# Ledger of designs, part 3: VHH binders against Putative pumilio homolog 16 (APUM16)

Target 1, 332 residues: Putative pumilio homolog 16 (APUM16), of Arabidopsis thaliana (Mouse-ear cress) (q9fie9)
Amino acid sequence: MANNNSFSMSTMFNTIQEILNEEPLTVPSPPSRGGYSLFHIRKAEMDIQRIFNFMTGSEDLKDDISVLDTGTLMWMASLMTSDCDYFMVITTNKNGSKTLQKLMGMSDDMDVFFFEAIMRLFIHVMTDKYASYVTIQGMRVFQQDKRELMYDQILRYACFLAGDQYGCIALNEIITDLDDPYYRDQLLDIVANNALLLSNDAYGNFVVQHVLKLRDSRCTRNIADKLCGYCVELSFKKYGSYIVERLLEAGDVPMATVVLDLLACKTEMLIRLARSEYGNFVVCKALELTNEILTADLFYGLVNRLMPYRHLLHRSPRSKIATILDSMSVPN
Short names: E, the ipSAE of ESMFold2; O, the ipSAE of OpenDDE; V2, 0.75 times the mean of E and O plus 0.25 times the DockQ between their complexes.

## First folded at step 1 (VHH)

Design a15 (framework vhh_7uia_1)
Fold by ESMFold2-Fast, scan of step 1:
Structure a15 (fold): chain B 332 residues (1-332), chain A 126 residues (1-126)
Amino acid sequence: as target 1 above (332 residues)
Amino acid sequence: QLQLVETGGGLVKPGGSLRLSCVVSGFTFSDYWMAWVRQAPGKELEWVSSISGSGGSTYYEDSVKGRFTISTDNAKNTLYLQMSSLKPEDTAVYYCATDYGSEWEYTSGDYYFDSWGQGTQVTVSS
């Protein structure tokens, strides 16, 4: 059968048994001057290659791993983490990452090897598409002392990770998973304190958007405070406009911050924004929410600024603003 | 032939009053929104007030609300801006503006309506 687990199990046992039956070697390091004899170097390289092939092979290996004894698992963990290059080759491989994630949390003694390797290579692991999930898994399954040291590294490198194409994804997963209020609040404070920089970044904007989705009132208010004075500028930009729309939806205080920025800008800028590809959605949302929430002063402040230009707004291909303004017109 | 002619500006002391007029010709006045906009020396255009063609809806910039009143006389085809409690910050050239007959697509640059008058100077000084 194409998906015969008994064959992968037999293959795994034969590979592990074959390695174990060979003369014992110390945990291998990359070959260096004055190291082991050529015979011992060749043996260690063969064992590493066998472990690599095992780890990066079929996903069917999940069932096979559960029947290995503690000694075999400890030996595998030790060899796999004996060298940074070996560990990275395994963790950056899609199947290797998945297999490693399944090994993590099975033994506290084994987890020491994985933790030390992750900590040594933290930035490299966190900025790789597949290896980042190994670090996330460690934060879920390792003992509290190890998790706290990993949280410290996340806090140290949060802004760097937010600016990376894979680091921002991993950071968002960690933000979602973090239930420790001390580390969670510190991480949210770092994002909020850097909200202007991140909102203008190619990847950091996704972190700001993700944090706003959490509906944390303190963090959202802090983000609104940091973006105060910049809401109009951000609203002309694709992802900046998404952030501003989320602030409008986030409650009375963040909504007021955005609307007051709209009211404080020059009329020509407000009309240009209302007719822009992304800004029209921000202005429309501001009108709809200020009307819905019965913030009459803010709603009529916007209507008063936009109404003289109703015909210009009507000429915008996708604007709902003119329709809202039309509903406010009364015949004498 | 569309024409907009503003009058009524002048020199006035703080706390004083002026009435601006805009005589409109070449279109049916009651069919279009009319606006007053102003430009202070060295500054950008600022919208002041708007009125619907029917006169039923009026809107004001917050800084002039309660001090200025916009109105129309359809029989005379005339738009008015009654200004009271004038401040030095009200010093500007005041323009009558309408969106009549324009398919204007704003892309960039200076903001304006498609139809403007020559403007009337209001100077508020002690």
Scores: ipSAE 0.000, ipTM 0.095, lowest interface PAE 21.9, mean pLDDT 76

Design a16 (framework vhh_7nfr_2)
Fold by ESMFold2-Fast, scan of step 1:
Structure a16 (fold): chain B 332 residues (1-332), chain A 126 residues (1-126)
Amino acid sequence: as target 1 above (332 residues)
Amino acid sequence: QVQLQESGGGLVQPGGSLRLSCAASGFTFSSYAMSWVRQAPGEGREWVSSISWSGGSTYYADSVKGRFTIARDNVKNTLYLLMDSLKSDDTAVYYCAKSPEYYESSGYSDEWFDPWGQGTQVTVSS
């Protein structure tokens, strides 16, 4: 029956009941999740409370580990990892997450249970506000072999995590903490290769911005290359304009990529950008930086495109671009 | 009342990746298991993956195990399917649906999914 276990309704149903540690239902029908949800929540609340009470008297639980027997440690690990839905209820609870984080790294034997539970539920743990910190803690305190397997999962799911409201925060913390050059470089390459998609995403843009703050020359140039042709479009958008401004500040090559995009666009679009809420900061910064770095061709290229429309720019909000252009109006 | 809106499909080369999204409204999303089902041209619907209400349990068709990952965001009421190592045989319209947690891939009918979304086209071709 092994070959057909996953495809039989009765077999799958019995397997689900085993995973949930519930009594098997007599007839094959959809289980009542309302009853199961309440059971798991109540059990998790009680278990969290028991563990919390145990730890309430000690701020230095790690120092106290030497007085805890192996049976107590294994009991705690088994309790918290008893089944997938139960583990998720614990890890997504603020106090449950904090409790689990304190227990991690105390015993290699205990860490095996936590590691296996995290790996089974990796993407779901990483995309929750409280549970994501459990995975981050594992990457900080587990043995190297376990950390490397967790890094492999981060590489696999990097783009999905970047697009998630909590996953992007967790990913940025991992990028900051990551001292292994192999995994760091691979992760930075994934962000750079997906820079266009991420820069246009509600959460992914924060990952691109974070990576640019690291000032990694290779990664920044790769991001600039992937955004080439799109810098004008991005500059009309709030967070897209922040990314483009960071590229302008990131050295000669990324700056040139942005400025060449500005010079390649139609005049109407360039003037509309210079008058826009966010794009005016990009155009202003491009003028200031090309002038400061003595890239005369790029500076005068921008001046020549904007100067015929100086009167429109004077009537635009803030008019900083118009002020720069006015400084160039001295008669020959 | 119940609304499901799939997005994220497109044309991709073999070995490529796509992320599908399904925005749900009109019901308590966090209380129901959700599934992805696909239909290739001229073929019946094939169950791809299911996820429990909490996200703690996930299930995959043998054809996609190790390549696809199902996930959910109960705050955004959104279901996801991350598709890696795409093959020509993955070409299909992908649908999301509220589903029984124990749904199996072996020849069960469309009526096991309640309700069906409008679908998003995935094409894997060079």
Scores: ipSAE 0.000, ipTM 0.272, lowest interface PAE 17.1, mean pLDDT 76

Design b01 (framework vhh_8h63_2)
Fold by ESMFold2-Fast, scan of step 1:
Structure b01 (fold): chain B 332 residues (1-332), chain A 124 residues (1-124)
Amino acid sequence: as target 1 above (332 residues)
Amino acid sequence: ELQLVESGGGLVQAGGSLTVSCAASGFTFSDYAMGWSRQAPGKERELVAGITSGGSTYYADTVKGRFTISRDNAKNTLYLQMNSLKPEDTAMYYCAADLGSWYDLLEESEYDYWGQGTQVTVSG
């Protein structure tokens, strides 16, 4: 029947809304801590500005990074991660993100500062265009214990990230990079379990498409199972049709799932699909693949349903389906 | 210094196919996101294809379904396979690279390193 659901998208969204309930960040926050003299506070402010200028400055200034001593690097790492707002201003800046990625992996002691800042701000970092690459870099260069804690956070927020305009791109890179089969399989299972929701989402559809490109047979079959009954509905939609076409290309079982959905729908719906802007490509591919694989029952099932309406298919701009049907008739 | 060198351009008939390649030197190729941009005579420069360090691919609507971007990390080489070529595909094709695998691989400003280009001319 249905698979057991451990967490809903609605619950995840509400939890993340609580996390993200902060006032907009407009400028780097100056350090504001009691117990220091005005001199020490002003020095810290000047140091913060110097680090900001270094991190976000021209590419030429970053060539000096390899010659900085360990003490200076540790001091910079400590200072730039001392305030969440300041860390976010650096990481959301294109140059700042790129420079930070170069600093990561240079020292395990320094990486502790970056790791802790990323974990504190995980959702904010993962849903930003440039800051998310800092997290991806951390998963490539940090020690295994830190990477596993980051994987746990990815699993926790995977479905929400898949629905975010930048989170979906980061999630796809992480899925590709994951070497650990345990975390990889868990992440693929989350995508597959939510395949219907994600396939209909403005950004989540890209995650489903990406996972299908990996050609993981277990995950692809799980996705096909979750989309069973919905292939016709998806095929009328631009990105939904792309997902259905990938299922058709993914082997005999996913192909059969799609074709059986086509055969189960009403004739009027099938003809409407065959004449539609996106669905015509799905019907055409179903015909071509069932013919190539010599799946006679499925191929002739489709031909028999479409052939009586061949004249309508010829009158539409979807003549390729009509051409395939024409090749089946031998005039004499 | 980082160097990108394109090759494989030339004259091809409409409906034909052509593969252009980009050889990268001076860096660890596998760490970079790569892209292909083109500039046709009298037209704006456009980024037509991108590939992340992890192998995810992105295409401009103008070439989607006809062009395929791919990479060979062992050879430090990027490829663009161009099928069903049209006269409108005539352009100088540029290889691009960026460290950090930026989000919008179809945005020119995301790329820091560029080659000198290879000319593709489609007649007919």
Scores: ipSAE 0.000, ipTM 0.315, lowest interface PAE 14.0, mean pLDDT 80

Design b02 (framework vhh_7zox_3)
Fold by ESMFold2-Fast, scan of step 1:
Structure b02 (fold): chain B 332 residues (1-332), chain A 125 residues (1-125)
Amino acid sequence: as target 1 above (332 residues)
Amino acid sequence: DVQLVESGGGLVQPGGSLRLSCVASGFTFSSYAMGWVRQAPGKGLEWVSDIYSGGSTGYADSVKGRFAISRDNAKNTLYLQMNRLKPEDTAVYYCAASPDWLYEYLTSEEAYDYAGQGTQVTVSS
């Protein structure tokens, strides 16, 4: 006999039975539209509160849910999605979100209720820490027609979501999961076209970093093109420097974009960057990756600008740049 | 997190006036575009008005010449002065906020994050 979930199963059964067997305290007779409507609203509010308490309880509902019939689950889904506020209080709750994710994909008929609620509340759901995972789950388990409509909404709100503390996390999960080349390429193009803005944003920088990790050559080149002229400024910043390092690692064309920015800046700025907390890693990586036969011109361009200031670079904490310069055995 | 608290709604006769207020917290108000969106009973959301951080304003055709949006950055407060109210203006009015940088990429109706519970405006004789 189950010990862990026995109470939640009993509570679920009692909640359903109470809702189904509720006796009205007053009967509107003869019926009036206003009084009748208010009665139905009040009953739905009570039923939703009971479902909310059950769905958001500390008990894991996975095993309890599996024993319910399809009709009961359909009824619950209908009530949970009957009002925007009810759906949001359930989906923004950690346990409620987790439980809803388990219900999704169990029945196409039931998924219609969840899909319509998500679409109606799309930006609210996508910018909440727990509710965003309900939408992600829908994109994984719903039928293709519904997933495509959800992809259209992601394209519409992509830049906004990238700038949100929770939306950026959800967007990155969706980018990883996208298997449709049309929607994937459109989403990657939106990120690339906004790469400068996003790289300077508190949350959007994580989206740019994530996209670069995918190693999509076309998108990476487009990001490099948009960041051209700004690689030095970005490299002084913690997350901006990570983006620039990823561009250096992404192949000859993105690497050249970064290195040409370094070579185009004033010598004083380049030395400041090489000695800075984050920029020293960028300059070090540029030297390491260009120290090859095919990129020797870029390597010696950097060496020639840095070498006169070798002693300043030796005095910089944690810098490997001076060690690289010394290893060249350059006479002057 | 963004918090928006609306007030100033109520019951008013046709031709009357109301001033809605929205007190904002949790973000740098002066850097955000602010707006008003409404939902009439049984209808979808309708964009009413917006004001960018720089002070430029927009209005829905249905309210042009009757409504005036304004902001007080020192008080983190958004206002909507509603004049010559009509029964068709009956709705829940929501205060909305969006970072200015999003407006280049979204339509005005899509640029807002609705964080408030709203304030009810009823125009009836």
Scores: ipSAE 0.000, ipTM 0.089, lowest interface PAE 24.0, mean pLDDT 78

Design b03 (framework vhh_6fv0_2; at its last look DockQ between E and O 0.04; V2 from the best seeds 0.00; counts 0 for: pae E 21.1 > 2, placed apart)
Fold by ESMFold2, look of step 2:
Structure b03 (fold): chain B 332 residues (1-332), chain A 126 residues (1-126)
Amino acid sequence: as target 1 above (332 residues)
Amino acid sequence: QVQLQESGGGLVQPGGSLRLSCAASGFTFSSYWMYWVRQAPEKGLEWVSTISGSGGSTYYKDSVKGRFTVSRDNAKNTLYLQMNSLKPEDAAQYYCATSEEWLAYLYGDTSAFDYRGQGTQVTVSS
């Protein structure tokens, strides 16, 4: 069964193309209140400028939103979400994002405005440093029906978000907070099914590391299955080695998967890994974790492959492997 | 008015343990990723650890991995760093910080902190 579920570049490419080809949502025109005048247009522009100043001003100036009446807050929410540009200017501003998060959850009726704006601009808000926190806050405080629709979008764009500088952070926070098994299991499965590609990505590797830290046994086993046959390759890399070390620590099945990969490679490759900048830690941890009677075959499989090359392993800086091998000698 | 205040430093023997705390005020603590950074005398800032706003994601510099544990209590607005198996190389002034570039700080980029405290000194001696 090894490698029968290996990742296909064609599958990942199709997923990425679907994400990139999504049309942006069109902002609906503001509802007509019957016969706008030039005065009404100018007043709305003045009012939005006041709202911009309030929302994006210093946190010190906005510490007590609770003194505003509900009608004023509803009017502000309606106007700031009435135009995609208004919403994006506010939510991508550091102070604007924080102020908006304070408003969210105060009223289910106000939250409709915020929800609709977020859904209209989903990718843009999820990949922004500050706006992504607005979405995270919505996932925490919105009513369940809104959160379910947001989960559907998260599932659709999961791989794209995982590869983004800020999207990976937002995705990890959502994974941590997600308590609905239907959406949680689907999201974890998407990460696991794409684990090899994500593990090699500058940002996606943090998503793989995050889901392993959740200690979800099904997800961990799925990740181990997808990385089976690639653990040595990953262990030469800074971030790949972290993922392999997490697999070693995650339970007997993922540990065995890693160790069997180590034992399956050529002796020259195993020694090169054991001497490498990152791989030496993987080999050392594999030895430490298999040194037990139930895993003795794995342990001595590693020892027997490494022992003839002890002289090379003593040259490795900070490596404990040589020390472990030396302890297998009969003391005089 | 943002304030960060580190505490819990001190003198410890090699192999010993310390627990650092960072009290935060004047901002929505749970919305910010938090960082531990350190500085030895006459040297630049070095990234140590990162924790997400919820506390669900943690990241560590390779040299402290497995020895240090970052955590946070969002109800108390407090960030922690549990340091075990301390080495002479760990001796430094330790700071808590927050930043605009969440992931860049995992790789030693300390150039763009929004806020940093005064720090707490960790000294390792035999």
Scores: ipSAE 0.000, ipTM 0.133, lowest interface PAE 21.0, mean pLDDT 78
Fold by ESMFold2-Fast, scan of step 1:
Structure b03 (fold): chain B 332 residues (1-332), chain A 126 residues (1-126)
Amino acid sequence: as target 1 above (332 residues)
Amino acid sequence: QVQLQESGGGLVQPGGSLRLSCAASGFTFSSYWMYWVRQAPEKGLEWVSTISGSGGSTYYKDSVKGRFTVSRDNAKNTLYLQMNSLKPEDAAQYYCATSEEWLAYLYGDTSAFDYRGQGTQVTVSS
């Protein structure tokens, strides 16, 4: 059997030695040199196990965090970050993640240990359900220099994270929290520039949806531009249809981009879309919004394409479109 | 393909000033931390300065702090190093560098600088 703990244990031992012996020789003594007392090593090992149990235990065990002195906090931070596997076991545990988040921001010196561990394990931390919140907390409480390095890593890996089950959730939290205009604008530009890829991705579509909810006019128009020519294809898909509906709601220019795609497609495809499980909501919304905001050319363009097939639309389970068309047979 | 090209080196007297430039191409310059490193004759590379992608964070070797200023123009894909009050010990070949490893800035580990330019020579003599 593979002993996957051998390297981790060695790293922990090195950390114990660093903590227990700050000086190999404090006073000259006969063959008593550096090296750590076996007694002190065993005590530290027992305390490491206690720290691990404390970090991953129930919430009531953490009421004492605020009363820990600086030396104890530094010692805990050093031990928890001495080994990548040990840090990951703590951060991927629901209680460990919560406890670590409480320790972050208490001391700049302690935060150096957490920052270094997060940065070494950035992708692993960001793609885990619980560990990702440790990174988010660091972006909230660390000093500006550390936060900029974390922002740069987010920009670098934004598309990868957007495509991950947990990374997309963490990325959306970061997008919500990010007030720095330089990093915020770059992150929004990365999402917009990759909108087609992300909108067709199992998880990336949630990032596009989230960005559209921010109602950033420039970013929304950029997304609309990148999705131009693909709105019909997206509208047949569950989450793609949600993105297209958001564009319809986002103002006259994004709305026009979607409607022009609908008008440019073949009649057969448009009718199939209007009768589809998800596309019917897109066509219905396009009709409703173009009528309400008085874009008569776009509204009547859609009506004229759909009207010859009104009887077919009435036979569909989604007859809302047919109801709108019926109201046009007796112009007011 | 990452390309870095330094310029602005030369011969100055002690107490003089020089402004180094680095033209970058082949990557998204604004997204990368940039570094100035130098090498004196028969010595290893030493880290001099670091600047974040935004330009918001800057770091300096203790011996140059207060005398050197790093800056960048992301619109022009250019990195700068303003060197004032130059000393004989500042004489070296100066390189513009970048790295895929964020640790290069934290530890000043020159082995982590994946990409460097050809360098520009700075000579300080009386």
Scores: ipSAE 0.005, ipTM 0.404, lowest interface PAE 9.9, mean pLDDT 80
Fold by OpenDDE, look of step 2:
Structure b03 (fold): chain B 332 residues (1-332), chain A 126 residues (1-126)
Amino acid sequence: as target 1 above (332 residues)
Amino acid sequence: QVQLQESGGGLVQPGGSLRLSCAASGFTFSSYWMYWVRQAPEKGLEWVSTISGSGGSTYYKDSVKGRFTVSRDNAKNTLYLQMNSLKPEDAAQYYCATSEEWLAYLYGDTSAFDYRGQGTQVTVSS
């Protein structure tokens, strides 16, 4: 009796929440060097404000950055990343994020500061509207070792990120930009393996849709496999129906998977789906795509199941399904 | 539960070679940087080698550079350490380790390892 300890996604979410609630390990503040005179503190404060203004300012920063010497830039990078809160304030700002992205990749030494800051605040950065682009830029310009460390974090939190409003966008961008098959395939596998969960999620569904658009045959097949038996249920939902439509369009195997689900469900359910707000498109697309010689059995299967209820389908003023069925009833 | 099990240690003459293996289970092996560390008698735990999840990045202690090679097979959830030209100073208990913290990589802090195996003994004796 193999205790299939089904790692409940709920446990993962709870663990992640626990991790997020764990007080950031106070990196021991560098030993307070001696009595920074009030003057030094004020100067530091002024510098912090100046840097903030510079980073978040609307001015065509291109010219200003080019005028700054490497030492100054390094100092700025160091100061911006010296405090997590300060870094977050800059990175979560639209202009700040853009400016950071421009600074990234200028030097490896500077990138170390940015990398460390990103890693310390990885989830926070990745789930922010503007800060996530800083991470994306890091994945483009950082040295290989740093990128690999970041990839590992992305992999670990992939499902979490997929379910986040901004994380899902960032994840999609990262998947698109990935040139390394190793990491790309792993991300695709994670998405595929969690396709049912993600497809039912308000944001995760975008990731599944995105991955399906990439037309990776292996991934698509895997997604189809994971969604097998659930396509009807998904088709009642707005975003679920989009996913199912994408599967129908993805090729013969995914199409067959969807159609077989439609054929296997109860007749009442099928008719309900065909008349539903979103499901009607799925059923219509299934009919359209199976109306070929090689898939005639699937097509006629659907037609035969739907035909007795044609009268119900005609009550829907925009029912393309009814039109298709009518075309079949005409005695050649 | 995370499990790491080292093997491949033994007695070897100076100049000899050994290949250590570490079998990993209980976590997504491919998503973690892996480490080899060693502890000689009456000495503290010291870092030996690091390999990234993909295996694309490898790092070595200076004293073992050119002699040791770290590798991994993610399909088999196995970490390897090929040790060539072994020296008496290489004699130690060798451990496979990993960390959930990325900081373990940057600082080489052996105290940051969350998981470590039971180790395998390497003896170098003429």
Scores: ipSAE 0.425, ipTM 0.781, lowest interface PAE 1.5, mean pLDDT 86
ESMFold2 (binder alone), look of step 2: mean pLDDT 79; pTM 0.806
ESMFold2, look of step 5: ipSAE 0.000; ipTM 0.100
ESMFold2 (binder alone), look of step 5: mean pLDDT 80; pTM 0.815
OpenDDE, look of step 5: ipSAE 0.000; ipTM 0.221

Design b04 (framework vhh_7pa5_2)
Fold by ESMFold2-Fast, scan of step 1:
Structure b04 (fold): chain B 332 residues (1-332), chain A 125 residues (1-125)
Amino acid sequence: as target 1 above (332 residues)
Amino acid sequence: QVQLVESGGGMVQPGGSLRLSCAASGFTFSDYAMSWVRRAPGKGPEWVSTISSGGSYTSYADSVKGRFTISRDNAKNTLYLQMNSLKPEDTALYYCAKDFSEWDYLFSPEAYDYWGQGTQVTVSS
């Protein structure tokens, strides 16, 4: 039954109008027992179920929603956000998330309810596959004052979100979409300051990689500075090697940081890295890029350290390093 | 733990011969390929020769091919380099080096000291 929510346009409008047009009935309630009757409880439960069915239905509601009056929209927003569990059930549902995103930005008064619910449940919303898009939509369509408070929460929880399987995806989209230079620069600084921890994390590495793809020179240099001395260690690891490769591609200064780490390590470690599963790609890229750019001293520094062990590199499966060194041994 | 001790260097005239030895300890010598690497004053290290773990396969730098012969005695844990027709350009510190294991995936510089102290070879007229 959970997946048999199919409503026609007429059913949607009639359901909402039926809820609104129900006459309030005064039921007997003894003074000693209080003012809330079973009738009022049952009506609220039915209203919640109707809203849930409407929100999670598979119909395209874009045009239908636009014809609802302000009172109806305010009532719906208030009811959906009246309880954290109701809001989470709607926002973690694929269709409910999409429908809620369509309601957001239609009215500033209505957006107050959605904003407050998102802020109360910020971590839970941001770490869910579908609910995270509700928060992203709020950052796009809410008024400036609400967006700034949401950015403050992103800054507060940035490292936690970076370490989450869905939070890292949402964080990367927010980083890309940031239109405020103040919040963007602060968020980039948080990523750079935590680059070593994030680069070693199963999900945080995707945030570091994404930030490097933005080609922000200040942030990239800060990341390179924080990873200086650790580039060899990272290059032996699957996720760390990907980040080191991106630093090599990110311009002369980050490339030099990586290559100087390679040149500073013991020769045994450099050859072991060049023959390793992930490190061979790092050493290969370092050779290719230093050969192409204004870095002849770094290129020949690497060649001079690797050339005495050329025969060992030829015996390594999938290594292109030996091929590069061979081209330098017989120049044409 | 791994120790490599080179010997047999000295002064020789151009066209002369020397035999270098490297005594290895702290690892199973017969499981590893072994190399000779040299460093001339003011130059980086230059690979000279490699021999397979069983001694069946050898390789040489073009600069020494036909003049130098690498060999090993696994029963004595000893590596050798026979150097013939020596040239002034062969003047260098000669180091014995353990080949790196293709199965090692852990970073430990203390466990993998593959270079001995070296032995000086001087070719002068």
Scores: ipSAE 0.000, ipTM 0.115, lowest interface PAE 20.5, mean pLDDT 78

